# VHH binders against Type II restriction enzyme MwoI (mwoIR): the designs that were tried, part 23

Target 1, 363 residues: Type II restriction enzyme MwoI (mwoIR), of Methanothermobacter wolfeii (Methanobacterium wolfei) (o59646)
Amino acid sequence: MKNPKFTENQKEIEKEEFEFLQKLNFIIKESLELFNTNLKNSMKFINYITLPIIMASIESKSFNPFSEIIEKHIAFILNSKMNSLGYKFLPLGYSSDLTYENDNSIIHIDIKTANLENPSDFKDTVPLGINQSSYPGVLDCKIRGKNIKADCKKIKVYPNIPTTYNNKLTITNALLFIYPDYKEIIDEIREDYIAIRELISINLKDILTPIEGSLEEFLNYKPSNEKKRLEPILDNIVRGYFIHDKLRHEFSENVEKDLEEFEKKIIGIAKKLKEREIKPVAILSISIPNGELAPHYDDEIVSGKSWGSSFRYHYKKSGNSVFKGLDNKASRAVFLHINKEYLPVLKKYFDPITVYELTEKRL
Key: E = the ipSAE of ESMFold2; O = the ipSAE of OpenDDE; V2 = 0.75 times the mean of E and O plus 0.25 times the DockQ between their complexes.

## First folded at step 10 (VHH)

Design s03 (from r01 with Y99T I102F Q111K; framework vhh_7mjh_2; at its last look DockQ between E and O 0.53; V2 from the best seeds 0.00; counts 0 for: pae E 4.3 > 2, framework grips)
Fold by ESMFold2, look of step 11:
Order: C-alpha cells, then structure tokens, then sequence
Structure s03 (fold): chain B 363 residues (1-363), chain A 123 residues (1-123)
C-alpha cells in the first residue's frame, strides 16, 4: 500500500507541533541550571527522606528514589515559564499531568524518568498511557511466545485525549529524564533494615500490652486481601522511633544499641545519596504525533503488552522519527542535555545523537 | 500438639564452636519457616536468623559470618552452627516456628517457642 500524502491540514498540524517543540526545548535548555539548583536544595533535606526511601525499597528492586522530586521541580519550571509564553495552566482529569492552553491549542506534557541500566524504558521508544497521546495506536493481537493471533486491523488503541478541544489543536510532548541507577547504595542497607524489623517484631511485648484478647490474636489477624496487622505496626514503630524520636528507651539496652547503630547507617546512606551526582544523564524532548496525522505514524505508535490500555511511541523504529509532513524533516526527538561523563554509554544506545543547541554570534 | 525441643547447649571456650539442634514434632516440619532467637541475661531478645521451607536463609548482619542455620526435613530437625564463640554469645537460644511463607512480606508474631537451651561462653 502506497503512503498517503499529507493533507494541507496535516502539514499545518506538524508546523504547530514543530513550533511548540522549539519553544519547549528553549524553556528547558535555558532552565537547566535552575533545575539543578532546585534539586540540590531538596538534597539539603535528604536526612529526612532517607528512611522512607529505605522502607519503600523492600517492595521494589527497580527504584529511582528521586523520581517524584525530579518531576515536581521540572513541573514548577514549566508552570513558571509557560505563562510568559501565553499559556495558562489547565489541569484536566484523564489527561497528562501538565496541561496548558492558549487561544489555539491545548498542550499536554508528560514528564518521565528512566534508569540508565534499564534501556527498554528509554532506548528508541517511550511508553504512553492512554491519557498521554491523541494518536490511535496500532493494536497487537497476538500472545507472546505462542502461535495464537487475531487480525485486529479494525480496532485501534483509542486514547482518552482527543485530537482537538473546542477547535483548539491538541499538542502532546514527553520529557524523558535518564538517571543513573541508585540501587547499589540502597542495597547496602536493605539487609540491615530487614534485621531491624525482625528485632522490633520479637520485642513487641516491651511496648504492646494486650487489653482484650491476646497479642498473638491481634498481630496474626489477616483480613481478606490484606496483610497481617504486624507488618503495618512494624512500619509505624520504625517511623515513630527514627523519624519522630518516640519509643526511645522503651526497649532493652541491647535492642536500643542495635537501633542506634541502624540510625547511624541511615545517616551514612543519606550522605552517599547526597554525594552521588543527582543530575540527569540525559534529557530527551519528544514531540508525539497528533491523532489527525494517522496513518502516517502507524508503524511507530503501537500497542504495548496490555492490549489497548497503553502503547509506545517508537521514535526510532524505522530510522529517525521526523516531522514527516515538513520539508526540513526536523527530528521529533532531540537531546536537550547530555552529562558528558556518560557520553560513551549513551553512544552505545543512540546513534546519531541529535542535540538542541543555542548559539550566540557576534557580528 | 506443637513441640520444639532445643539441645546441644552448655559451657564452651571462647573461640570454640557449637551446634544446637531443635527437634520438632506435632506438625508438618517441612511446611514451616523456622527461626533462631537468643536472649542474654538481662537483655532483650535478639534475632539470629531464619530458614524457609526451601532452605533459603537470612541472618542478622552482625552474625552472618559466624552462624549457619540448616534444616533436615527427614529428621524434623533445625540446626544452628556457631563458630568463633565470644563471651557476648552467652545466652539462652530458642527455636521458633514461623509462618508457612518466607519473604512474602507476611510477618507472624512468634507463637511457638521451644523452652530454650543455655550456652555459656567462658574459660
């Protein structure tokens, strides 16, 4: 089948998408020092968040302890700068977290973080939720690893976001922040934390006295589909002891000694987290095609493994993704920042690397 | 009735080794995770380590290089091997039956304890 030609409307859509990409790239590039400064300010308080990070690490081996901090700081920068470009913040339910409007368009920006040691989250592709694109993705109706498939050409992955709102064009972008893996630091203390939970568990009689029923009955109760009472009680005691300075001297002296040693280890981990450079390895800016551009990006925007509840934009699947309807064939995915220490690693994942640059020229 | 009987305690010299045993009866031993816990005179309880139904072990970090927990499901017996014994290892050692699950995030308050066996480390 021959590739259909771009209509004049589709060309105008791509012009608008390209112009916004340029504006977004300028904002982020000019704000990198402010972003780094704001992140460093958050790190001044690392001692207060290190224990919560450790506690959360039991449930996840793939963990970026700073993802929400990163996302909030870049959201602040965008909110501050978008207004000066004539865009008003417009949060909508079931849309991207950062939504803005002006007279002609509704802008959706999704901020994503990825671990450098997990390239499937950033290499040549970006995941999309159904609230992060307007493009109807190609649905894959096969079972991985089996000889079972169906022809699903009549249906697509239909996102929540329309191609226009009240005649305002929908523009969707992703900002992808690639960070080093922090797992090595957290793994240093994981077994110590497990041991502390066991220590508290066996000494609960020092601080819990049953009034009605037995302590055993209370702690071993497991409501349907819930964890036993012991687990949330242990978490609460850990927070009370180490964050709120409560329950001190309620345990035997040798137990208190072990709790104090763990507290020193928390401080050591906090120091290591602070000393690790908390700067992105790279920042990638991506213009996601509007749904009116179908079918021009059908080979690049396809279902994920969830059969219509999510999809991916393969911005490099068949070469470099470009604004296919523009004569300049500008890239839809560009790097805004590269930490030079990681350039050799990045060259293993990306070739070529297209970088947005600002230049001054003296005439 | 669930029964746990520790044995193998006694007087040992500093630097010596000792193996404690825990004979289990009244339940399907192979279906339960097991723990060793100790209590020095006048001190709070100290968790030494645990072993799950597949033989996977977890230890207190301070003791990890000094102790080994094993089980023999054919004999319904739990073992604690202790090496390089120090005066601070003087304690009563308890065998404890845990939940049937290990590393699932389910913690069970320890219901079934042996009566303990006393280890005294002195010259």
Amino acid sequence: as target 1 above (363 residues)
Amino acid sequence: EVQLVESGGGLVQPGGSLRLSCAASGFTFSSYAMSWVRQAPGKGLEWIGSIDTSGRTSYAPSLKSLVTISRDNSKNTLYLQMNSLRAEDTATYYCVRRTTEFYTGDYTYFKHWGQGTTVTVSS
Scores: ipSAE 0.276, ipTM 0.762, lowest interface PAE 4.3, mean pLDDT 82
Fold by OpenDDE, look of step 11:
Structure s03 (fold): chain B 363 residues (1-363), chain A 123 residues (1-123)
Amino acid sequence: as target 1 above (363 residues)
Amino acid sequence: EVQLVESGGGLVQPGGSLRLSCAASGFTFSSYAMSWVRQAPGKGLEWIGSIDTSGRTSYAPSLKSLVTISRDNSKNTLYLQMNSLRAEDTATYYCVRRTTEFYTGDYTYFKHWGQGTTVTVSS
């Protein structure tokens, strides 16, 4: 049942959204120091995560595995703080990363990560999954200024989350963490990693002796729109060697030597990563409109990366890269943290930038 | 039919140099990355290095300073220059066809091999 208080009541809904946004902003802002401390603790194990980082970044694309660390830390912090404030953790299975319940609201918090080198993740829109919002977004043929399909019909993306839960208002927030690029560090070892893959790859036939009769077919199998099996198998073997030290195969002496040397290099890379500041360039807190606010935000929530599986909350067009405000008083998107060194870069995508420093101010 | 024929092997003294060749036929040579691998008697396979379609090379770290791989697409030929040969370099050397581009992470199984050419380093 819909709560009559919120049904078609934009002012009341936005009020609740705003209040929670402010609360969340405060919580996150106050917890930044704790977050940094936890991150430092995690870095004690950098040697164990370096190889996965390298593996994940073997392609030309930069990858930041630290994002997962950040997400987990943020989740931990939020759980602690939300609980202290009387919110009850309420996992709904299909919902966002974190769900909470209070007397009046069911709160969804989704944690997002992006890299500066991939501005598509944040430059024009905030990406949302169908399980992260209650707003039925309009999926247009035109996404991010590009026509994806000619003559396609506009459809709506209906999320899994209702606008209300048993008379409680659904409140949805996203926390977006934008990270710098660590590509230069990864690139230092990229060639070596490729070599290691080759060293292992040539021995696959021997390593995978149990399936020798069908090995070629097995390794070369490529379903439509999928990568060949060889790559993940190679990765698996690499993990077996470097992470688990459990390979039933003895490499030649020279190969073993090369593998050992590579391990040393990995350790070196780990050191470099550790020495880098692994902090977000920016943290954005975003209040996503409740679905009851339709059609007030229909032009703002307009598309996803995939038809029917996601939607995006767009920045306003015409030179103002800001989200539609709450009751015309405050932005739905607020920067909780900004590395000032990156401000010029951020301004390319966000203009203006509203920051939360106990008080909101526009940069 | 894909054919790879290695040549240039033989007896060489320690410290010597040798250039191996691989003649390719039966496929568009320029469209494939190529690799050299070797196998010493009683030992496992050892990857030496690869060269992609753009001419970019990758080498085993232990051999990087000792070998150079090159290709001549006009001749459908792959080359392996080896310098400062050692006794441990005694092996059968094979030319193998790889994927089109190995730097992209699009690895393929080593499907096509030559017959090999034997290099013996001995005083």
Scores: ipSAE 0.400, ipTM 0.761, lowest interface PAE 1.2, mean pLDDT 83
ESMFold2, look of step 10: ipSAE 0.012; ipTM 0.568
ESMFold2 (binder alone), look of step 10: mean pLDDT 82; pTM 0.818
OpenDDE, look of step 10: ipSAE 0.235; ipTM 0.679
ESMFold2 (binder alone), look of step 11: mean pLDDT 82; pTM 0.819

Design s04 (from r01 with S50R R56Y R98L Y99S; framework vhh_7mjh_2; at its last look DockQ between E and O 0.31; V2 from the best seeds 0.00; counts 0 for: pae E 5.3 > 2, framework grips, grease 24.8 > 24.2)
Fold by ESMFold2, look of step 10:
Structure s04 (fold): chain B 363 residues (1-363), chain A 123 residues (1-123)
Amino acid sequence: as target 1 above (363 residues)
Amino acid sequence: EVQLVESGGGLVQPGGSLRLSCAASGFTFSSYAMSWVRQAPGKGLEWIGRIDTSGYTSYAPSLKSLVTISRDNSKNTLYLQMNSLRAEDTATYYCVRLSTEIYTGDYTYFQHWGQGTTVTVSS
């Protein structure tokens, strides 16, 4: 069967996507030192953010305690640099928070962090939410291990982002930050955190007296699908005690001693996080194909596990991460930074490694 | 009705070892996570640790090298092995059935309590 040709419109779309990718690469590459400086400055305040980081990391099962900080510093850099180049910040509700416009385009940028020890988050692929692409994904219409499937030939996973906003082209990109594994630092305090929550839970009668009904019924109520009331109450008490100095002396002496010991543990973890080099292992920029480029990327953009609410872009599937309509001369995924200490590990996952370099050419 | 009956308490010399048992009845024991909790005279409750339905355990960090929680689902029995006992381990020890919600996270609600068994560490 004959492969469909790129239309002239599709080739123009890829030219625009490639031109923006080059602008994005330039902006980020020029800003690496500022990013590193800003990130190190945030670490001066690590003692105040360590507990929230621990709580968020354990709840999300993530071991990159800096992911939100990274995202905020990159957002600051992009907002500054994009604005100075004539792009205006334009957040659009159910779309990427990093959205910009000029006269011709609406640009969406998604910032992702990945743990080097979890290659499924970065190796030749990038996960996408429905707010992070305009390209419909192939729908997964089977049930694993069952003789049950639907005929889904007439539908796809449809994202929230249109291929154009009236006469402005949608351009979508991901910035992927690969970081070392911080698992052992977070794991060091994980058991202590669990123990403190259990300790508070067992002693809740000291501070939470039922007036009508039982304490059990109160705590077992589920105001949401996944969490009983107990869970947000424990989170709240932890914040109250350790951040706000509330509820001191409301518990028995032995309970108070254990809470104070955990407080010392938090301080110790903060020191370990502050001493850890926070620079990324690698930074990649990825141009995500516009939906008008269908069907040319159908093999690379497929449904995720949620059957129509997420998908993945396999940017190296079929052996090459290129702009297919530009004669395969330009890469859709390029490295902006590589920590040379980790280059041997990165070469296990990536071949080839395409690197963007700032350079001058003599005429 | 749900019943949890602890046994194996008593007088133990410092440095000694003791195994506590908790006989469970009135519910499907293998479907519930279980915990040990203790209370020394005049003090608040102290969490020792838990064991989930798959046999995975978590312990208070200060006790992790001193205690072992195990379960025998065929006998509906929860165990607490304590080693290197100290005077501060003198307490009433409670067997506790936890909420079935253990499968949604590491958080638990202490649902049903045994009567307790008293351990006294003294020479």
Scores: ipSAE 0.200, ipTM 0.715, lowest interface PAE 5.3, mean pLDDT 82
Fold by OpenDDE, look of step 10:
Structure s04 (fold): chain B 363 residues (1-363), chain A 123 residues (1-123)
Amino acid sequence: as target 1 above (363 residues)
Amino acid sequence: EVQLVESGGGLVQPGGSLRLSCAASGFTFSSYAMSWVRQAPGKGLEWIGRIDTSGYTSYAPSLKSLVTISRDNSKNTLYLQMNSLRAEDTATYYCVRLSTEIYTGDYTYFQHWGQGTTVTVSS
């Protein structure tokens, strides 16, 4: 439960947080059209990035093929807009993806993408990385469901970023972009790619000989402290063949035939990706409480999946948003965009859904 | 010691079906992805397909419609079902355990192979 008593300083901090939240919401809402347009532009080149997307998706079942594109575009837009508002870009290596500075504050903005079909990323809780908040998370004293100590109840997880930088207040926000499911498209090609890797693996000696004049030396080379990974080698061969077109006719006839078939499939997948809706299903904006507001939000910042390394903001259903400010103020979380076509699906995870309206008065 | 023993090979008529088995021992079978590979007389190695620890299968594009790979972890056994066999499917078939790491010296160290079982498709 939130401590009903908070200090004047805490009130002031929260005021600053909410003021910035309003500014950010305005910026994103105003830039939504630009954002969508830019995404479309990037998609003109989907043929060139399809294979890299496939390669990146091999180890992740919930991979969003457009996540990187989205992150780059929003970063670009934010950099421009934040600068116009008098914020200076301030890259801090161990902090959030985007950091800005003005006279009184250091702003951290985390950008997240999620698939609609992976509700674990947004349904009940929003995941926060250790570099995304100044608020210490409260975790259960459990490892794999067992208490560390019989008398241990809670453990604090301390994030990388401080509550203040010198005399400047740390403000942290998160933007969550929820996108439609692409799993069926990626799953279609993933198995084929794995097949190609395996195929190459079986024929590695024959394939590497044309690539490297000293294959024997390569294979016999013993790195002092590192094991050679097979996958990077295979991926490199794949890139050489499909992206650089340097390995044509260097493979056995059977292998080359299979590679050609895979190439056709890549093209097909690119087409499918291009035809898929690329606009966000929803955009959620969240003001993350500064650590100085502890312990008022201890119940809202709950255990992550990884002990001691992550925490999450907890969502409550049925209108009881856990993101309320001090003294029952406005919500720290608001939707900036909702695709109405997906409203029935979103309502399964969010209830109620409140969408930010662009008003001049809130700036 | 890792052991893979293939069985089920033999003479089959064109159009026939055959199921090969691979008995695994000396390691935790359920923890490893497994593959089938074949070598026809006078030809190079051809990868057929793979099944991972979750049961997901992948196949060579040219063979995808002709083969099915499965596994029974309770029996430590890998299977290859082949249908509509052709003369060109005549080969020695091998069960292979793949490793993701290459320790230098020989590229074959990252793979464990069985002795193989021979399939002959002839009228």
Scores: ipSAE 0.119, ipTM 0.598, lowest interface PAE 2.1, mean pLDDT 81
ESMFold2 (binder alone), look of step 10: mean pLDDT 83; pTM 0.835

Design s05 (from q01 with S27F; framework vhh_nb_b201; at its last look DockQ between E and O 0.01; V2 from the best seeds 0.00; counts 0 for: pae E 14.7 > 2, unsure alone 61.9 < 65, grease 24.5 > 24.2, placed apart)
Fold by ESMFold2, look of step 10:
Structure s05 (fold): chain B 363 residues (1-363), chain A 123 residues (1-123)
Amino acid sequence: as target 1 above (363 residues)
Amino acid sequence: QVQLQESGGGLVQAGGSLRLSCAASGFTFDDYAMGWYRQAPGKEREFVATIWEGGDTYYADSVKGRFTISRDNAKNTVYLQMNSLKPEDTAVYYCAKDTLYGSGSYFEYFDYWGQGTQVTVSS
């Protein structure tokens, strides 16, 4: 409806959403040192995870190799803190990463990471999966730069999460961690890794003959109209050689020399990853509007490019997306932390920058 | 003017209990979050507990399960019940008032501090 007023129920929903956002912000802010300590402890083991990170980057093209580590540490903190506030962990099969309940509400919290070099993933917007909001997304009539001439606002992407579970209000939040780009570090070694796989492939017979005759029989297989996929076997040999310290001396001395040189490159990459602080560049806390607030956020919650399966919340799109039904017009997205080393680059995307602290600061 | 006056500090044996009180005036008490912070010699002031205007609470890990924050809106008073005290709890304890008001406030700012009350826990 055109310019509908907020009902009293909708105002109460926004009050509950804002109260939870305040609690979440306080909990995360007060837990930042524990999070940083936990992250630093994980980095003590960087030498053991660097090759797996390189291998994953070739397969998945990931931009943040530490995303899962970050998510697990935040999940641990939230599970502890939410329980002490009287929220019980409530895992649902098609829910967000972290789901909780108390007497009045069911809380869904999703942890997201974004690459600082991809502003479309964090600047005034957050991607939403089907399990991460109760607010239906409005169809975006713009496909690959072309407008579709239709009444697209009537076409919705419907999420899996209801606006209430019986009498318990659904509250949905995202924690968005912005991290430095690691692509340049990983790209530095990507071609070297591919070359090592080919070197092992050329010399695989040397290792197979003394150790495994059945692997040689497998390698002679020629499936009709399909090429042979050798890469999983090569990756297994790479893991055996570099991670498990097996298969040493199964290759000629010239090949061993090349493998040892690549090992030095792995160590160099581990050093570069460690030197790139794994602390977040910024942390944003985002309250996602409940679906009962429709149509008030229709301009901000729109379909993603995969029509019908995802959407985005543009939390700045309609005049600094706020709790539109609350008199104070508090923001639904709050910066909880800014790493000051990245402040100059963040100022390209945000002006002014206001960090949530005990005392208000303008940066 | 905002005024916060702490009381209830003192000397106590390890394992003992104290209750701190903070009498507040000069603002609409019911509309604001209240908190407790502490400062040991040579350390930065650290968070202890907060209580929102709706009554929900949050605690630092170091005091969780031992300390309880509460409020009495009729008396404009916030309390910190401290049980199972340890020598590490020795500090000046400060009552704090949030700057923002009303449930649903965007920011929490603790901009007013009391004079503090000394808590000393002996072994």
Scores: ipSAE 0.000, ipTM 0.216, lowest interface PAE 14.7, mean pLDDT 77
Fold by OpenDDE, look of step 10:
Structure s05 (fold): chain B 363 residues (1-363), chain A 123 residues (1-123)
Amino acid sequence: as target 1 above (363 residues)
Amino acid sequence: QVQLQESGGGLVQAGGSLRLSCAASGFTFDDYAMGWYRQAPGKEREFVATIWEGGDTYYADSVKGRFTISRDNAKNTVYLQMNSLKPEDTAVYYCAKDTLYGSGSYFEYFDYWGQGTQVTVSS
C-alpha cells in the first residue's frame, strides 16, 4: 500500500523525535567512559556476587549476569545528565525503565540488554513491549500459525503508552546494550550446583537441627506445593554456608568436603567472569515512532512472541534499512558504540549499520 | 554447523498414525523453538506445528486436534505425532529451527531446515 502522505503535524512530531534522539545519543556517547569505569568498579566485587548469579541462572535459559548492573549504571548516569538538561524524572509505573518530562514532552527510555548469542533481541527487528511504545501495531491475526481471531486479516495491538500526555508529546527511545554471552561459563557449574542442592536436601534434617527447636514440625508442614517450600529452604542454606560462615560447622565432614570443593568451583567461575570484558559489544540507540505516525510504519512492525503484549519493529527488511524517518534521510537506529572485532557478526543482523559520531556514518 | 535430520515418514492408510522425529545438532537446542512444515506437490510450503523453548505449542488449523508436537531436550529431538491421517496430509515434512533465541519468532524467521521426510497417506 502506498504510504499515505505525511501531515505537517506528523512531520513536526518526527522532527522532535529525531532532535531528542540526537540529544540522547550525545549524552550516552559522552558518558561512555564514565559508564565503563563504573562497571569496572562493580566488577571488583564479582567474587561476592557470583553465587547469587549462579542461583539466579538455574534455569536453562540464557542469563546475562551483568544485565542488572548495567541497567542500574545507565539509569544513574542518565538521571544525572537528563536533569542537567532540564528534564525531570517522572516514573509512571507500567512504562519504560526511565521516564522524564519537560515543558513539551514526556520521554520514555527503555534499557535493554542482549547477549550476542541471542539474536532475538536485535536480529532484523527490535522487540517492543506494550510499555515501550505509543505506536499501535497492525499485526497478523496469527502467531506461529495459531489463529488469534477468526475472519480477520490484521489486528491492532495497543500499547499502554498514549501518544500524548496532557498535550505533551510522547517520545519513546530504546537503548540496547549487546554483550558477549556468558552462558557457557554458567553451564560449567550448573550441574555442580544442582548436585549441591541435592546434597543439602538429603542432609536437610541434620543441617536444620541446630537452626530450629521444632524441626520435626517444620519439616512435616505440607504446603500446597512441596517443591516451592523446599527450594527457598535450600537456597537459604546455600547462602548461609557460602555467603555467611555460621553454618559451616554444622555439616558432616563428608558434606563439608563437597561444599568446599564447590566453593573452589565458584571462585573459578568468578575468575572467568572477571576475565571477560564487560564492555558492550555494541550500543544501539533507537527512536521508536510515536503512534501519531501511524500508519506510516505499519509495514515495519511485526508480531512479537505474545499477542497483545509485544511487537517488533524492523531495522531492516529485504536487505534494506527501514529504520528511517519520514523523509528517508535520517536513521531511527544508530550505533553509539561498536567493538570492531564483532563488526562482521553484527552485520549479519544489521545491514547497513549506521554509527553516530559527530555526524552519522554508514559502515 | 546446524544440522536437522528428519525420520519416521512413510506410507500409511487413511486414519492411520505416524510419528516423525527430527534430530538436531550444532546449536543449543533448548534455547530455540522448533517447528514442522510440509510441502505437497505443486503447493507452497505450509506451517504445521511449532513448539517453543518453554514448551508452548501451536498448530495449523488443518492439523489441530490430530497432530501433536513435542520435544526432548536431552536428546535434542523434536517429534510430530500424527494421528487420524488424511490423504490431504500427503507431503514432504520438514523440520525447522527458529532463528530467534528464546523469544520466539514467526515461521518466517526459520533459518535452518532439514532435508524432509515423505509422508504418503493412501485413501
Scores: ipSAE 0.000, ipTM 0.216, lowest interface PAE 14.7, mean pLDDT 81
ESMFold2 (binder alone), look of step 10: mean pLDDT 80; pTM 0.815

